VHH binders against Formin-H (forH). Designs and how they scored, part 50

Target 1, 361 residues: Formin-H (forH), of Dictyostelium discoideum (Social amoeba) (q54n00r34to394)
Amino acid sequence: VSLNEIIDLDREFELLLDKLAIEDPIKRKQMQSLPDISKRTLLEQNKADIYRTVKHKGPIESFADVKSVISSINTKHVPIDIIKTLRIHLNTADRDWIQSFLDNDGVQPILNILKRLERNKNRKRKEHSILQWECTRCIAALMKIKIGMEYIASFPQTTNLMVLCLDTPLIKAKTLVLELLAAIAVTDRGHGAVLTSMIYHKEVKKEITRYFNLVQSLKIEKNAEYLTTCMSFINCIISSPSDLPSRIEIRKAFLNLKILKYIENLRADYNEDKNLLTQLDVFEEELSTDEQLNSQQGTQIGIEDLFSQISSRVTGTPSQQELITLMTHFQRMSSSNLGLGVWTLYNALANQLEDELKIHP
Short names: E, the ipSAE of ESMFold2; O, the ipSAE of OpenDDE; V2, 0.75 times the mean of E and O plus 0.25 times the DockQ between their complexes.

## First folded at step 20 (VHH; framework vhh_sonelokimab_d1)

Design j02 (from h01 with S54E E55G G56S; at its last look DockQ between E and O 0.01; V2 from the best seeds 0.00; counts 0 for: pae E 14.5 > 2, off the site)
Fold by ESMFold2, look of step 20:
Structure j02 (fold): chain B 361 residues (1-361), chain A 124 residues (1-124)
Amino acid sequence: as target 1 above (361 residues)
Amino acid sequence: DVQLVESGGGLVQPGGSLRLSCAASGFTFSDYWVGWFRQAPGKEREFIGAISGEGSRTWYADSEKGRFTISRDNSKNTLYLQMNSLRPEDTAVYYCAADRLVGYSLKSSDYEYWGQGTLVTVSS
């Protein structure tokens, strides 16, 4: 038995315990202590059971019938045991079943549960947090395959409802949501959606500024896995754009929230946590690298290069004609007998205008 | 279809150097973030470092920074790990891993594709 085979067995057995909803820590520890032969036997027995048609006394007669499953979860009051059973099935279903589930709008009932939990003023109840956790785990199961990931990332309101789950008191759910959002954020289509959803979070939860609660959680939360995942998410949303100006703008929001102070506190409090320290280093190293790149580009940019950049941005937009008019004024005034004074006056007026626009946007 | 194959493992003396390679096939290598992990028999799988698809960004576990260098050659579909100043505690099976969406995650569970591993033994 190879080392890779032993590692794969432990991974598969952990998934089996999750599929069987064995969540009692004492029982999980006992099961994890089983001999490898016993673990393999349980895995083989469970594989056979997965493909059996099993009659249930509950509202779901068979997981092979996608429409029946969707009807069972598309109700006002979904028992948590049905969601747990769905989670397990989503982790084991083949691609065709998952495709049918997506095609029949199976994700919407899961999102509707999250919407109802958010609307309920008693959302801090333990039952609500656990149901929210199970719904998040269903979304995670769908995101583990390509068609599910693409659907979830593009489905209306998906990232909006996911970011609202960040306020759950259940730290494992909060951590999983950040992992899922990071996975979406590194995609071309998903990055903008995640950023926009963080604005949505600010509006719904009445945050002071975007990312405020996320950054505050670096002080409030004490779970190292969460802190590492939170910093990894922040690093992912900053680093995903290929262009330097976008990275600088996103990072500026965190710098304005004084994230560097939180990072220093985390270094002191978690000085031997290598995973967290690595994420803190990534933030600071990427900041330094981008500052160096920005300085070099700014130093090398000339008048012609700057104009080319501006022209590329406005060509084909309504602003193009206004830019041409403005440049015509610059051309006519460039031969003025005031010399440098002309450009000093233009700069003074531009600065005054920009100051006025900040007061009266 | 997708394949990652590590090579270059073997026996080296303490203080020595070793260069590992990971040959990739069956996917567009440059679209994937790739990294190195290792696992000693009695320990958990440990992140070493990773590099972005275009190669512009690298990151490392803090304990390995300065001794190990990760690089990639997208024209050869190959990921590299240069290990210097090797110690007996570096003895492990070294794995390469690839994922299109992993970002800066250090978690092995976030990687989609894995090699079979190559054994590195550091001893006299």
Scores: ipSAE 0.000, ipTM 0.201, lowest interface PAE 14.5, mean pLDDT 79
Fold by OpenDDE, look of step 20:
Structure j02 (fold): chain B 361 residues (1-361), chain A 124 residues (1-124)
Amino acid sequence: as target 1 above (361 residues)
Amino acid sequence: DVQLVESGGGLVQPGGSLRLSCAASGFTFSDYWVGWFRQAPGKEREFIGAISGEGSRTWYADSEKGRFTISRDNSKNTLYLQMNSLRPEDTAVYYCAADRLVGYSLKSSDYEYWGQGTLVTVSS
């Protein structure tokens, strides 16, 4: 990527932020620290669909028929070349073709490939990693347009299977997955999806705690770009919510994993890497800001932590279903247009429950 | 060989309750997400609910409106479905399903293993 391209992207993104009336300097800085793919995605989402109205005939005439394409990838054994070809086509296809692809459940076969690969992980073949990467790139291609992003963010299995790809040995692939997840996380509906998928990741990978493997990557990995992307993703998922309690809760999970220690180490080891340092700064600044805000508001409740605690404690009780259902609904509603109001109510309830749990551990 | 065996089905009156069980064998049960589906005559198989491997997460179809509760006992390799306030419309063959990676999917096609089903008939 040429310096000029980077400059152009940043400039365009600034204009987008202006257009979106994001005036908070902190928020702007956070947004500016997003991975390039996230920025591009956001830019694309806000661009008038006009740019893809040009009927681009896919590079291969055979890909003109969406159904045929889907059929070709909807097999148990999909050649990698077909997926590569799909990727190429998805990157150039017009909006109508993409829409048709989505409408005909074209994403599902891709997910099925990913799922199969995950099931066969014990057979770590380089070929599998490449196929996984190509599938991820197909998803990336779809995410370049608003309808694709919306579809991916809303399709339950998509983000779940994406997060499992984080275990790939390919650094580029891991980086891409994180970038994509970050892009999804900054969307209104996508944040919840990503969080849910991280829970899914914990369950499937049997992590000790949520985000454990991700934070450990900060310790173990040496690739600066990947590390930067990791931090960017973390910053995105923490900073995306507008409500302070949600940010505090998400951040707390990372703090509990001793992320600050790793940040310190990263600062020392990568003191000349501007991109990484920027992400580290963002994390620390946001932490400081939210701490200040929290001190002013007096509310220190981690809703998800509380949810987990309550869920664990109510297991087997007559009220288990009701409480879990209620909390689940609150979580769902919080991601809706009711957002802050719902969280306020949730916090009130959570406080009451926390008090009860303190009395009756 | 992976096996899922449903039990507990039968005839119940409207408003009654029934608890179904699914006994799993041939795989590490705790590593699998497991769920319940049902299929009424002439209808498509529909998702009821599912539970994560460790049981920390459950999710349900919107249509069940809290009448059904899913739980699991990993020490017994058993999945449960508690059904309350049963209605004639709940008459169906109930299936348990298992998958390691299915997550929060509501799609039957995403589950790898299936039981043979148990018939639940709700009738006066």
Scores: ipSAE 0.568, ipTM 0.819, lowest interface PAE 1.0, mean pLDDT 84
ESMFold2 (binder alone), look of step 20: mean pLDDT 79; pTM 0.809

Design j03 (from h01 with A50V D62V; at its last look DockQ between E and O 0.41; V2 from the best seeds 0.00; counts 0 for: pae E 6.5 > 2)
Fold by OpenDDE, look of step 20:
Structure j03 (fold): chain B 361 residues (1-361), chain A 124 residues (1-124)
Amino acid sequence: as target 1 above (361 residues)
Amino acid sequence: DVQLVESGGGLVQPGGSLRLSCAASGFTFSDYWVGWFRQAPGKEREFIGVISGSEGRTWYAVSEKGRFTISRDNSKNTLYLQMNSLRPEDTAVYYCAADRLVGYSLKSSDYEYWGQGTLVTVSS
């Protein structure tokens, strides 16, 4: 990517931020720190469908028929070349074709491939990795347009299978997956999807705790681009919520994994990498900012800590959903004009609930 | 061989409650997402909810939220569906489903293993 392309992207993205009336300097900086693919995705989503109104006939005449294409990939054994061709076509297809592809459940066969690959992990790793990579790139292509992004973000299965691709040995593929997930996470609807998928990841990969493998990657991986993308993703999922309690909760999970220590090490080891340093700065600055905000709100009781504790305890209980929902609503309301009053009630409820859970685990 | 066997179905009056069970065998139950579907006569199979393997996190269909509760006992390799405030519209064959990788999915096609189902009839 030429320096000029980067400059242009940044400039365009700044204009987008202006258009979106993102005036908070902190938020702007966070947004500016997004991976390039995320920026591009956001730009594309906000671009008037003008550019894709041009009926681009896919490179291969045979791909003109959406149903035929879907049929060709909806098999147990899909040649990698077909997926590559699909990728190419998805990158150039017009909006109508993409819409038709989505409407005919064209994404499902891709997901099925990913799922099959995950089930068969013990087989020939290289070919599988490539196929997984190509599938991911197909998803990336779809996400370039608003309707595709919305589709991908709206189906939990998509993000679930995407997160499983994080175990690929291909560093580029891992990077891409994180970029895509970051792009999804910055959307209102997509943030929840990504968080849910991270829970899914924990379950499927049998992580000790949520985000464990991700944070460990900061320790063990040496690729600067990947590390930057990891941090960017982390920053995205932490910073996306507008409410302070949600940010604190998400961040706490990372803090518990000793991410600050790894950040320190990364600063030392990559002191000349501007992109990585930027992401590290974002993390630390946001942490500081939120700590300040939290202190100002005078909440004597780390209600967020309490929330986290209670949330962990209610997991697996019959009332889990109800309790979490209630707590979430209280947190949301506390951010409203009801502010302190709601917090007081929330704290009282949380305390009582904690006591009850102690008695009735 | 993987087997899912539903039980607990039967006739119940409107407003009543029923608890269904699904006994699993032939696979590591705790590693699987397991869920419930139902199919009424002449209708498509409908997602009720799913529960994760180790942590027991649950997701429900919007229509069933609050009335149905899914739980599991990994020590017994059993999945449960507690149904409260039953309505005639809940009359259906209820199916247990399992998949290691399905996560939250509304699509029956995403689940690898299925039980034979148990009939629930809600009638006065």
Scores: ipSAE 0.750, ipTM 0.897, lowest interface PAE 0.7, mean pLDDT 85
Fold by ESMFold2, look of step 20:
Structure j03 (fold): chain B 361 residues (1-361), chain A 124 residues (1-124)
Amino acid sequence: as target 1 above (361 residues)
Amino acid sequence: DVQLVESGGGLVQPGGSLRLSCAASGFTFSDYWVGWFRQAPGKEREFIGVISGSEGRTWYAVSEKGRFTISRDNSKNTLYLQMNSLRPEDTAVYYCAADRLVGYSLKSSDYEYWGQGTLVTVSS
């Protein structure tokens, strides 16, 4: 701990005591005798009030000079007030300013902050989560304009560092990251970047399989907005490719993680949340639609994959026992001429039933 | 505490092959993305390719055209670059670099650790 850091703490704490109107000399002496960790804790608890009184101008009063702004954030220790000021300016800057910011590599200092936060052993501290939040909001501001969106979608380090922020305990930051990743994933260049970044997340965080933590969060997290956004992101990365084989392959990763079981639990626990239920319906409807398209194109799914899909749909429902009974009948059948004839009759009856269900849903 | 040492450079004729090695120490090698860069005289440092930690996923510069192969041996803490069909424009100092978080980045500024470099000269 440097003497400059100690002096800064004492100055900030004196300002806090002034703000709280603690003027009794005995009480002020008592408060100044608190350990440094206690003083820092009290300052953090009152951080919003501190920022309001200092007006949050910081050393940057003008954003006219892009290079000066970039230099102010391209340091080893960037105050959060500077990042908040940058976020506000990025939301109001014109296209030419944003173009210059991108051309001068202005995104890199924001990414460097995220990288340093990930390397820091204290990266779960509240202060670090708030800084991750503000950096993510800077990226969101850039994405509001086409050139910023194209830059983010084309640059794999950006999405790589964004996915590492999914481990934050701050639910609002986690939710925003998923919203931004979904927006990137619908673009031609961004979809691949997002998928690659999820592989990167698996490797850096030593995840069991790709998407494991994401799917587990559907059980762990209780915030409905997060759950809705998480399902929306999953739907988005599955449905963005125009080709059926790509959609099937991406979806298979989630089916192998038993996401349909998580969906059933979410329906039960959040049965009145229309936004979440809509996203759950989208997942299942698109699964069904692609299964039908796969059949129409003559693409044959393997028997094992088909059994897995059917089992995932019925496990834990009353239909499970009916499926078991039906499969038992199939076990007794032969592939001889008589057995094939029986299979043909079952298929004919199934087709007729499907026709009747279309008429009387 | 962290050290990367390249070796295997030298003089080779056009069309020849060369294998570079990079010996790593001072960190858990399998946790790091490691890659190769090169710098020709008077030019900026150029990305060649990178390989992931334990899974061995590789990414190469597009201009490589399949002539170069990156591999690693985590049991020996060593990164390799196999270069085939060498051309005079491949003459450069070749550097290995490592970072825990870099991923597939092409930017040399994203790598924390660097070797001293090994010279490769391709000339008749």
Scores: ipSAE 0.102, ipTM 0.594, lowest interface PAE 6.5, mean pLDDT 80
ESMFold2 (binder alone), look of step 20: mean pLDDT 82; pTM 0.836

Design j04 (from h01 with R100K Y104W; at its last look DockQ between E and O 0.42; V2 from the best seeds 0.00; counts 0 for: pae E 5.7 > 2)
Fold by OpenDDE, look of step 20:
Structure j04 (fold): chain B 361 residues (1-361), chain A 124 residues (1-124)
Amino acid sequence: as target 1 above (361 residues)
Amino acid sequence: DVQLVESGGGLVQPGGSLRLSCAASGFTFSDYWVGWFRQAPGKEREFIGAISGSEGRTWYADSEKGRFTISRDNSKNTLYLQMNSLRPEDTAVYYCAADKLVGWSLKSSDYEYWGQGTLVTVSS
């Protein structure tokens, strides 16, 4: 990517932020720190559908028929070349074609491929990774269009399977997945989807805690771009909510994983990497800001911590399932149109429970 | 061989309650998302709810929220469906399903393993 392209992207994105009337300097900075793909995605979503109204016949005449394409990928054994061709076509297809693809459940076969790959982890790692990457790139192509983004954000299985791709040995693929997830997370409906998918990831990968593998990546991985993208993703999911309690709760999970220590190490090891340093700065600045705000508001409840504590205490009790279910529902509801209101109620309940737990340890 | 065996079905009066069980074997039950579906005569199979493997997180179809409760006992490799306030419209064959990766999906096609089903008839 040429310097000029980067400059242009940043400029366009600034204009978008202006258009969206994002006046809060903190929020603007957060938005400016998004991965490039996220910025591009947002730009595309806000571009007048005019640009894709041009009937672009996909490069391959054979891909003109959406149903045929879907049929070709809706098999147990899909050649990688077909997926590559699909990727190419999705990148050039007009809005109508994409819409038709979505309407005919064209995403499902892609997900099925991803799911199969995850189930068969013992197979030849390289081919598997490439196919997974190509599938991810297909999803990326779809996300370039607003309708595609909306579809993906609204379809939980999509983000679920995307997060599983984070375990790929391909650095580029991992980076892409994080970028895409970050892009989804900054959308109104997408934030909840991503959080839910991270829970899914925890369950499937049997993580000790949510985001464990992600944070460990900050320690283990040496690729600066990937690290930057990791931090960017983390910043996105933390900063996306408008309500302070939600941000605090999400951030607390990362803090509990000792992310600050890893940030310190990253600063030392990558002191010349401006992009990474920017993301690190964003994390620290937002932390500081929210701490200040929290001190003013007097609300210090970590829902996840509370959940863990409650879960531990209710293990083996008849109420265990009900409490877990309740908390799960609150979490789900918070991602809905009720978002802020639900979080407020949740926090109130959490406070009460915390108080009770203090009295009755 | 993976096996899911539903039990507990039968005839119940309207307003009654019934608890279904699904006994799992042939796989690590705790690693699987498991759920309940039902299919009424002449209708499509519909999602009732599911529960995650490790944390026991549940999710339900909107239509069944509050009336049906799903739970699991990993020590017994058993999935449960508590059905309350049963209605004639609840008459169906009830199926348990399992999948490692299904997550929050409501789609039957996303589940790998299925039981044979148990018939629940709600009638006066």
Scores: ipSAE 0.740, ipTM 0.898, lowest interface PAE 0.7, mean pLDDT 84
Fold by ESMFold2, look of step 20:
Structure j04 (fold): chain B 361 residues (1-361), chain A 124 residues (1-124)
Amino acid sequence: as target 1 above (361 residues)
Amino acid sequence: DVQLVESGGGLVQPGGSLRLSCAASGFTFSDYWVGWFRQAPGKEREFIGAISGSEGRTWYADSEKGRFTISRDNSKNTLYLQMNSLRPEDTAVYYCAADKLVGWSLKSSDYEYWGQGTLVTVSS
């Protein structure tokens, strides 16, 4: 399902709940947990009246006046119903309205809500996650149109506050944030902003290293859509640079976090999920391709750097012990009275082995 | 109570140097991004530079590159501004600011906490 289809169903169902005057939080929670088929059935039963209710919902009286809308959300305490109403309007507004919204700094009040939620000591409350979700959906609505996408990609405060939302327990919000960040990361101006925002995330959330929480989520989360989106995001930030050194440096951060072990586990646990398996394949195929290119271009790699690269790839895998055993053989033979002849023999045997593997994988 | 107290201001001749300090209290200093702003008479408050919490990453206004150095000592809860090759245009009230979430922003409106300021006068 596409980002638009997910947003449209949730949007229409929230409007229906408002129309039916279902304001009790417990009852709303029960309705929100209904299967999508049930939500669509209820929407179809009430299709004719939904737009009339939206017109009179909440304190936003006129959507034609951009400054009035911005004034309604540019306050210290913004009710969630106002943000929901804004989200719905942003998804239906024309380009000229969106341009005026951006020109009048309409994104800033949305970011201010996200900033206040991060300052709140009880930031894991469910109501805060829902508000983060709605603010993220407002950003998503802006990104559906080219001028909004360009604005968001060039506005670094936005990506900074978006990455902080990755700490939410609400899996739908995490997934949407990663989808939006991936879309930003493939743009010329957005890639650097996303990388910088991950450093910001490390500083604010006190991560051990950049990307630590992201990689840990591959073990913790069990939602296949999230896992696929997370791997897709990782692949996007690694693969977007056209130059090999940049790709190697970005990928090294994930290799040092032992992502290959997490990928191995995901293949075992989700062995029939084609979308996830494709993203896992992309990571490993791009790694292999770039290693081959690096070998062709870097013929004078320093011994210390090469050992470090090999070690970082095998540490924590079953191959680690085999590498140690192989290195022990090299150590014993390094002082052989055959000298250079030993290394020539090892190279010849390695070439023969590689030729055999081409024939008999 | 959160407090930021600047000190070290005063009269300096053109070409001279001055070191400002900002003593912080009432919060975990290492969690906050802290920076320096200044406001000359009749002008808007302008960004000088800032430094991140735990990793000590600095960023500066382009106009101040090379003359000013920002540092912090988390063990003493203190932010510093070393100003060299001072000019009459550097005459202003200098403010210390802190925020937990500001990131690499240059905007004064993004900072939550402010000091009272210390006057720096550069003249003969």
Scores: ipSAE 0.211, ipTM 0.670, lowest interface PAE 5.7, mean pLDDT 81
ESMFold2 (binder alone), look of step 20: mean pLDDT 79; pTM 0.804

